# VHH binders against O-phospho-L-seryl-tRNA:Cys-tRNA synthase 1: the designs that were tried, part 27

Target 1, 364 residues: O-phospho-L-seryl-tRNA:Cys-tRNA synthase 1, of Archaeoglobus fulgidus (o30207)
Amino acid sequence: DFINIDPLQTGGKLTEEARQALLEWGDGYSVCDFCTTGRLDEIKTPPIHDFIHNQLPKFLGCDVARVTNGAREAKFAVMHSLAKKDAWVVMDENCHYSSYVAAERAGLNIALVPKTDYPDYAITPENFAQTIEETKKRGEVVLALITYPDGNYGNLPDVKKIAKVCSEYDVPLLVNGAYAIGRMPVSLKEIGADFIVGSGHKSMAASGPIGVMGMKEEWAEIVLRRSEKYKNKEVELLGCTARGATIITLMASFPHVRERIKRWDEEVEKARRFAAEMEKLGIKQLGDNPHNHDLMFFHAEVLYEISKKAKGGRFFLYRELKSRKIHGIKPGLTRYFKLSTYGLSDEEVDYVLNAFKEIIEKYS
Below, E stands for the ipSAE of ESMFold2; O stands for the ipSAE of OpenDDE; V2 stands for 0.75 times the mean of E and O plus 0.25 times the DockQ between their complexes.

## First folded at step 14 (VHH)

Design m3 (from k1, 18 letters changed; framework vhh_7d4b_2; at its last look DockQ between E and O 0.01; V2 from the best seeds 0.00; counts 0 for: pae E 17.9 > 2, placed apart)
Fold by ESMFold2, look of step 14:
Structure m3 (fold): chain B 364 residues (1-364), chain A 119 residues (1-119)
Amino acid sequence: as target 1 above (364 residues)
Amino acid sequence: QVQLVESGGGVVQPGRSLRLSCAASGFTFSSYSMGWYRQAPGKQRELVASISWSGSETDYADSVKGRFTISRDNSKNTMYLQMNSLKPEDTAVYYCARDTGSWEGFDYWGQGTQVTVSS
């Protein structure tokens, strides 16, 4: 009954099929009833094998795919499998914190590719190249990571050019697509990168935590290396990963997710219309211009100025939006905030826009 | 360079009062909402009180309502916390913080001042 504009939630709403799958398979180890080999990805009932080895690679545009306990564990698996003593990872400054801590956990030194200044906050191929070059003077660079899009500004960097840069320096590239996979068309092969990860609970209409991981065939023997003692178990995945509600909801939602990414152009146009109307209200959209994703970040000086005198102070916007059944902007935010229009009807977008207009008028 | 400097902490007996001050520099103080946080040993940092940029709106944690009063003097770039009827559970390091008005919340913090309420 609330209109939800929280970027973390708009891509993760469960389908009816996923809800039904929870009723049937929601017990913790229920998917293991037909496991013959002790490997999750070989289970045929429910059809995890077909999903992981047939459907998911096609969807990701890759040779080899797996599921993990969130995109963060997929990133760690790639990083740890490539890690060496005193080695470096190069990653964009717009990265999610889980990329940074995954690198720390893998024992890697970290070099951050600087973002540009206000208002763009962009990651450029040129800054990426410069950072790789400088970092190679300090030690071996075993991996690069690019966030596509970032979770703050919704910027989509020129990932094809960044992939070419990485290739020229002989550095494999991991694309963190947690806000892309399941919302928009993305293909590892078309990008020209080495690894791609996505978030089931952020962008694939699944209960969390669950992630997807894709790679070129050439990396499978390294990232998916097997235990010496337990020869069917993949070391980086600690054997099996998602074994319950998370994998079954991901699979149950997948047909819907595969269909919805075909309408991505409509989502981008909707976001651009929303941002244009917000700018007429004095609320500036930061990041890419024109904007290319449903996640948007705003500089709302007008709302900050209102917060100085409004009853409730910094919490006035939250209270006004809540009273209108709009959820997704954290309590206390006024001057800067992010939101997502993903999956909203045109009527819902207009309702949210009118709410901002009414709020500004009320306090003018 | 943004700086926030707390003062006025100390050791006091239960039932007594203290007044904390936060001197601000390096930014336009009158343009920002401000807050006081505290952290007791072994506990998470918690919001105690907040005040709008003009001083016209204030808010308090339930545990301190009616006992603590936040205020500010924009001409002196200073925020205050008057703490009356102090209890042992008010023992903590107290921090002043600047509110960004963004999803990041408070972006600059002082070094903290110790308040100890003990017999």
Scores: ipSAE 0.000, ipTM 0.193, lowest interface PAE 17.9, mean pLDDT 89
Fold by OpenDDE, look of step 14:
Structure m3 (fold): chain B 364 residues (1-364), chain A 119 residues (1-119)
Amino acid sequence: as target 1 above (364 residues)
Amino acid sequence: QVQLVESGGGVVQPGRSLRLSCAASGFTFSSYSMGWYRQAPGKQRELVASISWSGSETDYADSVKGRFTISRDNSKNTMYLQMNSLKPEDTAVYYCARDTGSWEGFDYWGQGTQVTVSS
């Protein structure tokens, strides 16, 4: 009965259909009873094959798609497939830690595209180009990665221009759409990228861990190469990926997810309204302004000041919100925090805003 | 050529009802999900309601839930929006739209019909 404003969770709440599916398919190997070929993506009943080979590619605007055990696995699969000795990946400084770790695991050198300074923290096509150019002097750049949006500020970089830049340098582009796919309209082809990954449990209302991976046709034979010994198994997917509750809930929620992205403009408006009201309270929204995503990052100096005097110190905000049945701000955060308005009703948005207002007033 | 033509808009007092219609032509109507959008002055276009190709599934914006009903008659190539308990905030141009069923969302739009709710 809490209002949840945690960006990690707002897009991942299971649909009723998914909850029902969870009850039925909760056993980890429940889908395996229907697997006749040893390939998850070839299961016809339930219609996993149709989902992976028809629905998902269309949804992602790609040629070939797979499900993975999270976006992080998908990123790693791509990086690992393209990795060469002493090769480089160029990724935005706002990248998720899992992108960075995936690159390390794949044995890639990492060059980060710098973000701009406070308050924008933007990743620009120009900086992207410069970083690629500089990195190419150091070695072969086998991949570029852009976080769209980033999970810190909710910034949406100009991915089309970035894709163009990458193309000009003959560098394939991977779009990390963990906070995009399932929330907003996104297309690999429209962007002009080579790869796109998403998070099922973060943004597609599925039980986790589960992710999605999309690519151009020309990459399929590389990334989805099959084992020499096990001819039906795809090596980068470790032979079999998300099965059981994760894939079934993803599929169950998919019709809803496909529909809700059509309301993205409403979500953006909601976020902008929220940010505008927070500004009236002296809490500044950082990053893109106007903001174009439900994930928002705030600088709350007023709350920071309160935390210096308040009982419980820096935990006062968490406690105050909790007492008002609001969840999502991490304990101990006051000066800086992120939240999401995704999926909230107008009433819930107002409730949260009023909570912040009341809290500030209480300690004034 | 795909065509969508809205009708039924007008000026009404708060609490009253209107029924919008969308006549579709130039494509197999029964094969496509459809929806209604609206755009108020100074605001962005927003999805009001959507309906599956068969009519078995419907979805509504929170602001109109319980008040608006989307329906369709595939034999007539027509979609409807029954708007009850109208409020001033419902004032907008209402657009009929065809759903692609993909990431593109809606691809064809009507010319729109004006709905004005005022005392």
Scores: ipSAE 0.030, ipTM 0.419, lowest interface PAE 3.7, mean pLDDT 93
ESMFold2 (binder alone), look of step 14: mean pLDDT 84; pTM 0.843

Design m4 (framework vhh_gefurulimab; at its last look DockQ between E and O 0.01; V2 from the best seeds 0.00; counts 0 for: pae E 16.8 > 2, placed apart)
Fold by OpenDDE, look of step 14:
Structure m4 (fold): chain B 364 residues (1-364), chain A 118 residues (1-118)
Amino acid sequence: as target 1 above (364 residues)
Amino acid sequence: EVQLVESGGGLVKPGGSLRLSCAASGFTFSSYAAAWFRQAPGKEREFVSAISWGSETTYADSVKGRFTISRDNAKNSLYLQMNSLRAEDTAVYYCAADTGSWEGFDYWGQGTLVTVSS
């Protein structure tokens, strides 16, 4: 009965269909009874095959798709497949830690595209180009990665222009759409990217861990190469990926997810309204302005000042919100915090706004 | 080649029944959400009924309790049983499939005409 404004969770709440599916398919190997070929993506009943080979590619705007045990696995699979000795990956400074770690694990050198300064923290096509150019002087750049949006500020970089830049330098582009796919309309082909990854449990209302991976046809033979010994197993996916509750809940929620992304403009408007009201309270929304995503990052000096004198110190905000049945702000955060309005009703948005107002008034 | 072909339309009296069929080819119909739409003369196309790949069904309020959507996986076909037909049910009926595009229903039949008249 809490209002949840945690960006990690707002897009991942299971649908009723997914909850029902969970009851039936909760066992980890429950779908394996239907696996006749040893390939998850070849299971026809339930219709996993058609989901992976028909529905998902269309949804992602790609040629070939797979499900993974999270976006992080998908990113790693791509990076690892393209990795060479002393090769480089270029990624935005706003990248998720899992992107960075995946690159390290793959043995890639990492060059970061710098973000702009306060308050925008933007990743620009120009800086992207410059970074690629400079990095190429140091070695082979085998991949570029753009976070769309980033999970800190909710910024949406110009991915089409970035894709064009990458193309000009003959560098394949991976779009990390962990906070996009399942929330907003996104198409690999429309962007002009080579790879796109998403998070099922973050943004597609599925049980985790689960992710999605899309690519152009030309990359399938590389990324989805098969084992020498086990001819039916795809090496980068470790032979078998997300199964049981994760894949079934993903599929169960998928119709709802496809529908809700059509209402993305409403979600953006909701976020903008929220941010505007917060500004009236002296809390500034950072990043893109106007903001174009439900994930928002706030600078709250007023709350910071309160925390200096409030009982519980920097934890006062968390406790105050919790007492009002609002969940999502991390404990200890007051000066800076992120939240999401995704999926909230107008009434819930107002409730959260009023909570902030009341909290500020209480300590004034 | 992907095709949806509707059949079963015709002239029926008020209170009568009719069963529409939609045969799919080029894809597995049962793996996707499927739906019936209708368009009356001079009106916009409207939703009638849908069935998910999990066999969950939904109906427009105007047809609820009278129409039944079903699927035969072996025949790769979609059906609409229409009972207690009314004059206002007169329309071209279309079957459609949602194959995962965020655009919604992306496969459409050519339609079959249902005329309810005394």
Scores: ipSAE 0.018, ipTM 0.376, lowest interface PAE 6.9, mean pLDDT 93
Fold by ESMFold2, look of step 14:
Order: C-alpha cells, then sequence, then structure tokens
Structure m4 (fold): chain B 364 residues (1-364), chain A 118 residues (1-118)
C-alpha cells in the first residue's frame, strides 16, 4: 500500500517465488547440506551450479561469473587480484564509496576522473582518457572503474567509448553496474569491458547482501586463483561467498528479473515523464539530458524555500510524504534529493507527482 | 537522552536586559528548529520566538524589536537576548525543539524564571 521511491529499494523487492524459497531454505547454511566439493558454485541441488555457470554468464554477457557477498566484495576481489605495490586504479568521481574503500583496502593509489560541473555532473570519455594518461606518468595503472549508472545522479556515461579508451591505453575496465544489472539490459561483451559487477539486493529482487561478478575468460586464472593448501578454495572469494537466504532469493527471483529488463524502454519513458512534470513544479532534474535511467536527482529550490519556514524545518518534506504513504526520500533532504520510479505503475507515478504538487500548494 | 537546560533568568528592573541560554544535548541540534515560549503565572503558555535550522527567525508581535533569538550550532545552544524589559515580560521561559514529531515542539526544558519588577 505504501509507495517506495528509494533507488535502493525499487529494484530489490522480493518476488513471490523468492519469498517461498526463503521459507524452504531460510535456515542458516541450508544449501551447504548438499555440498560435495567444498565449493558453493558446484552445488547442484538447489541448482546453484547451473545458475552460476550457465544462466548468470548469459545474463551478464560474460565468460565467467560468480556470486559474492555484495557488489563491494566483487569489486575488492578484482582490485586485489590486480593490485601491485605502488600501482594505481583510475575511477570516476561519481563512484560509490565502496569502490573507493575497496581500492584503499587493496593497497592501490586512486586517481579520480573529474565529473563535469553543474548541472550535468557527467563523466566523459575525454576526462577518463586524460586521467589515465596523467596517472600513467605517476605509476602503473592496473585497472579502471566506471560507475554505470552512478548512484548520485543516475547518469549513464558513454561506457562503450570509455571501454575503447581503456583498451587503447591497455588498462582493463571494471563496470560497476549495481543500478543496472537486473533493471536494464547490460552486457559485458557489448560494452567491451573486462569485468562487470552487480548488486542482487539493489537491482535483482534479492535479499541482501549479495552481488554478482562477471569477467572475460582471460581474467579467471588471476581473479579466481586457488589456495595452494586448500586447492578447491578461491582465495579472493575466501572460498565460499553467499549462502542460505541471499543466494536462494537471488536464484528464485532470477526468471522474473530476466523478463523485466526487457521493459527498460518503458521505465526510461516513465522516468522522463516524471521529471518533466516535476520541472513544471519548479523542481529541476540534474544530470544527463535527456535522462536515461530510473534514478533521478532533483534540485528543488521551491522545497528548500518552504523548509526555511515550515514546521519540522528540513524534515518537513519527509513528514509530508510519509503522511501520504510515500517512502524513500532521506529524512532531512529538501533542496536536493534522489528518487526512482522503477516498477511503479502509471497510477503510482501520478500519485507521487500529485503529492509533490499538494505539498507545494499547502505551503504556498 | 535528550535534554534542554535553560539558564540566565532572574530579577531585573523595567528597561533592563537579560540573556537566556539553552544547552541542548542528546540529539543533532543543528538539524532542528528551536524556540522560546513563556508562561506567566495563571496564564496559558505563549510563543515568544523561533529560529529555523537555517537561522530564519520569527517573533511574537509583543517582543519584536526588543528580543533577539540566535543559535550556536557548534555549542548546541539557543539564546534569547531580551532588551527593554517590561513588567508584562515576567514569566517562566521555556526552550523547545522540534525534532520531527507530529506535535510540533517535542522537547522542552524545565524553564527559567524572569521577573521584571520595580
Amino acid sequence: as target 1 above (364 residues)
Amino acid sequence: EVQLVESGGGLVKPGGSLRLSCAASGFTFSSYAAAWFRQAPGKEREFVSAISWGSETTYADSVKGRFTISRDNAKNSLYLQMNSLRAEDTAVYYCAADTGSWEGFDYWGQGTLVTVSS
């Protein structure tokens, strides 16, 4: 009955199938009862082996896939596998904080590709190229990372051109698709990059934490290297990763997720209509123009002016939306906020738009 | 535990000045509106002044031009500078904060007495 417009939630609602599978397999380590090899990805009942080695590579457009305990562990595994003393990673300034701290944990120096200024905040192939070239003067660049889309503005950078730039500099590219995989069509092969990661709980209708990782075959020996002593255990994944509820819900939701990405054009048009109506209210959508993702970032000067006078101050918008059964804008935000329309019906979109209109009218 | 503690009340002659302080603890003071209210003996509590999280101020008509509300977010403190005091300003003065509840100002101090007398 409540409408949730939090980008973290709009792609992560469990399916009925996932809820039922959770009841059957929800006991801690329940899938491990069927492990015969000591490797999560080899369990055939439930069919984890088929999911990881057959279904997931097709879905990601890659040669080799794994599941992880969140996209952050996938990013760390790639970074740590490629890390060398004094080496660099080049990543976009719009990156998620977990990309930055994963690089720090891997012992890499970090060069940030600057975003453009207000109002676009874009990551351009040109700035990416310039940053790689300048960073190579300082040391070896072992990896580049691009966030596609970013979680701040919902910008979808020209990832194919960025992949071509990275290839021209002989730098492997990791695509952080935490808000793409499971929401929209995306393929590592079509992008031309080396690694792709996604978030099951953000965008694949799964209980978290769970992530997915895909790579070109040529990287498997490096990223998935085996322990010398525990020869069936993959070092970077600490052997086994997601077990129990998280992987079961990911697998159970997967057929639904495969089908829903086919309706991506409808989701983009819905987001554009939402943004256009918000602009009629004096609420400006920042970032890509035209906008190409369900995650939208708004500059709402009208709501900021209201917050200076409204009962509840900076929390007035949260209170007004909550009273209308709308969740997802962080408490305390007024002037700038993000939201997502992914999976909302046209009626639900209209309800949210009318709520903003009513709130502005109430305080006029 | 959320606390609001007023200080600075006392006896003052008409035309005099007092500065009231309110120390806040147990919440992020800088995120919320804060206000002064007062209650004279035998009367209903009344609004005196408020300051938003963005430092926009409002005043009751009876105190405009004589009282100044301010805040120091680094010290989690609210102030009321009271000048040109009159006998009708005699009251217990309360510090209040709006922390997002439905009832407006959620938290209240114990009050500090201001007596304006010849």
Scores: ipSAE 0.000, ipTM 0.194, lowest interface PAE 16.8, mean pLDDT 89
ESMFold2 (binder alone), look of step 14: mean pLDDT 81; pTM 0.815

Design m5 (from k1, 15 letters changed; framework vhh_7xy4_2; at its last look DockQ between E and O 0.08; V2 from the best seeds 0.00; counts 0 for: pae E 16.2 > 2, placed apart)
Fold by OpenDDE, look of step 14:
Structure m5 (fold): chain B 364 residues (1-364), chain A 119 residues (1-119)
Amino acid sequence: as target 1 above (364 residues)
Amino acid sequence: QLQLVESGGGLVQPGGSLRLSCAASGFTFSSYSMAWVRQPHGKGLEYIATISWSGSETDYSDSVKGRFTISRDNAKNTLYLQMNSLKPEDTAMYYCARDTGSWEGFDYKGQGTQVTVSS
């Protein structure tokens, strides 16, 4: 009965269909009863094959798709497939830690595209080009990665221009769409990217861990190469990926997810409204302005000042929101925090706004 | 100049106890939440305990909960960490850190004090 404004969770709430599916397919090897070829993506009933080979590619705007045990596994699979000695990956400074760690694990050198300063923190095509150019002087750049949007500020970089830049330098582009796929319309082909990854449990209303991976046809032979010993197993996916509750709930929620992305403009408007009202309270939305995503990052100096005087100190905001049945702001955060309005009704949005207003008034 | 100076570390046997201290200067100590973080050799930094500016609220990582106690004396500008029932896995460099209340956690940490738990 809480309002949840945690960006990690707002897009991942299971649909009723997914919840029912969870009850039936909760066992980890439940789908294996139907596996006749040893390949998850070849299971016909339930229609996993159709989902992976027909529905998902269409949804992602790609040629070839797979499911993974999270977006992080998908990113690693791509990086590892393209990695070579002393090679480089270029990624935005707003990248998720899992992108960075994946590159490290793959043995890649990492160059970060710098973000702009407060309050925008933007990743620009120009800085991307410059970073690629500079990095190429140091070694071979085998991949570029752009976070779309980033998980801190919710910024949506100009991915089409970035893709063009990458193309001009002959560098393949991976789009990290963990906060995009399943929330907003996104197409690999429209962007002009080579790879795209998403998070099922973050943004596609599925039980985790599960992710999606899309690519151009030309990359399938490399990324989805098969084992020498086990000829039917794809090496980068460790032979078999997300199965049981994860894949079934993903599929169960997919019709809903496919429909809800059509209402993205409403979600953006909701976020903008929320941000505008927060501004009236002296809480500044950072990043893109106007904002174009449900994930928002706030600078709340007024709340920080309150925390210096309030009982409980930095923990006062968490407790105040909790007492009002609002979940999503981490304990101890006051000066800076992120939240999401995704999936909230107008009434819920107003309720949350009023909560912030009341809290500020209480301590004024 | 902002300074955080840790002390009290050392070698202790498993099951033993240590009390760390942190002397703060160069800022209004009583206006800031504080934290202890630790870094095992070859590993990253780990938050283990946080305390509000007034000391009224505390939080602990699961790894130290029930064994460690964070406290502060604002009159003395000092942060403390009482460590009981120490384990070998508690071996690390321990840092006092100023917490900003932001998602970044802290903006300054001290030089650290080494804690080694070994039989």
Scores: ipSAE 0.026, ipTM 0.427, lowest interface PAE 3.6, mean pLDDT 93
Fold by ESMFold2, look of step 14:
Structure m5 (fold): chain B 364 residues (1-364), chain A 119 residues (1-119)
Amino acid sequence: as target 1 above (364 residues)
Amino acid sequence: QLQLVESGGGLVQPGGSLRLSCAASGFTFSSYSMAWVRQPHGKGLEYIATISWSGSETDYSDSVKGRFTISRDNAKNTLYLQMNSLKPEDTAMYYCARDTGSWEGFDYKGQGTQVTVSS
């Protein structure tokens, strides 16, 4: 009964197939009933082996794939496997906090690639190159990370140029695609990077926590090294990872997810129409212009000015939207907020736009 | 230099009353909505009340509605909180804040004033 515009939710709604699979397989270790090797990715019934070793690599455009307990654990696995004493990781300033924390946990020094100023907040290949160059003067740079898109502004940096820069400096590149994989077409091979990670619960219509990880073949022996004592267990993944409900719902949703990414250009056009109509209301879209993702960030001076005099103060926008059954903008936000149009019908987009128009007119 | 100075706290018995004041300087007080927030010991900040720039509109959290009254005197650059029917649960450090619409929360608060409600 409600329209949800929260970027965290718009790509993670379970399919009916995933809901049914959850009912049938929701017991904690249910997928392990048919395990013959003690290793999750080798289970053939349910067909986890085929999903991980055949379907997922094709979807990610990579040689080797795994599932993890969220994208954050995939990022840590890559970082920890490459970490050396006094080494550095170079990552964009628009990164998710879990990228930064993963680097700290791996014992890496961190250099942030600066974003540009208001209103774009962009990560440029030039700033990336400059940061790598300067960081190499301080120590070995073992990895670079780019967030594609970022979760604040929805910017899609020029990841192909960034990958070429990293290659020229002999630095492997990890693409954090938590808001891309499962929403839009993405290919590790096409990008030219070394690692790619995605979030099942943010963007692949799965119950969380679950993530996906892809890499070039050359990195598999390092990232997926096995325990000496427990010969089937991969050290960086602590053996078996996302089992039970999370992997089953990911697999059950996957056919739907493969098809929906084919309609990405429609999602971008919808977002651009939404942003253009918001700008007619005095609500400015920040970040990439033209915008290239469903996640949008707005600077709404007009709503802030209303909040100074409105009943409810800074909570007025939340209350007005809630009364119209629109959820996803947090209580207290007026001047700045983000939202996502992913998966909304044209009627739902028009409904949300009309709600903003009515709210502004009410206080005029 | 922007300053917010809270005063009027103290020890009071349950059922009693206190009036908090916040003296504002270093900015155009009448151009901003103002708020009171509180922090019980060892807990996070809790929204209490807001008042529009002119004083014509107010809003209260459910925990204080009907017991507390926010007001302002723009000629004196002062924000007030009248607290009646005080309960032990109202024990906290009380802060006044300016609302600029920041997504990070409050724009400024002073050292606060302690309110302790006990027998």
Scores: ipSAE 0.264, ipTM 0.728, lowest interface PAE 4.5, mean pLDDT 91
ESMFold2 (binder alone), look of step 14: mean pLDDT 85; pTM 0.863
ESMFold2, look of step 15: ipSAE 0.000; ipTM 0.183
ESMFold2 (binder alone), look of step 15: mean pLDDT 85; pTM 0.859
OpenDDE, look of step 15: ipSAE 0.015; ipTM 0.262

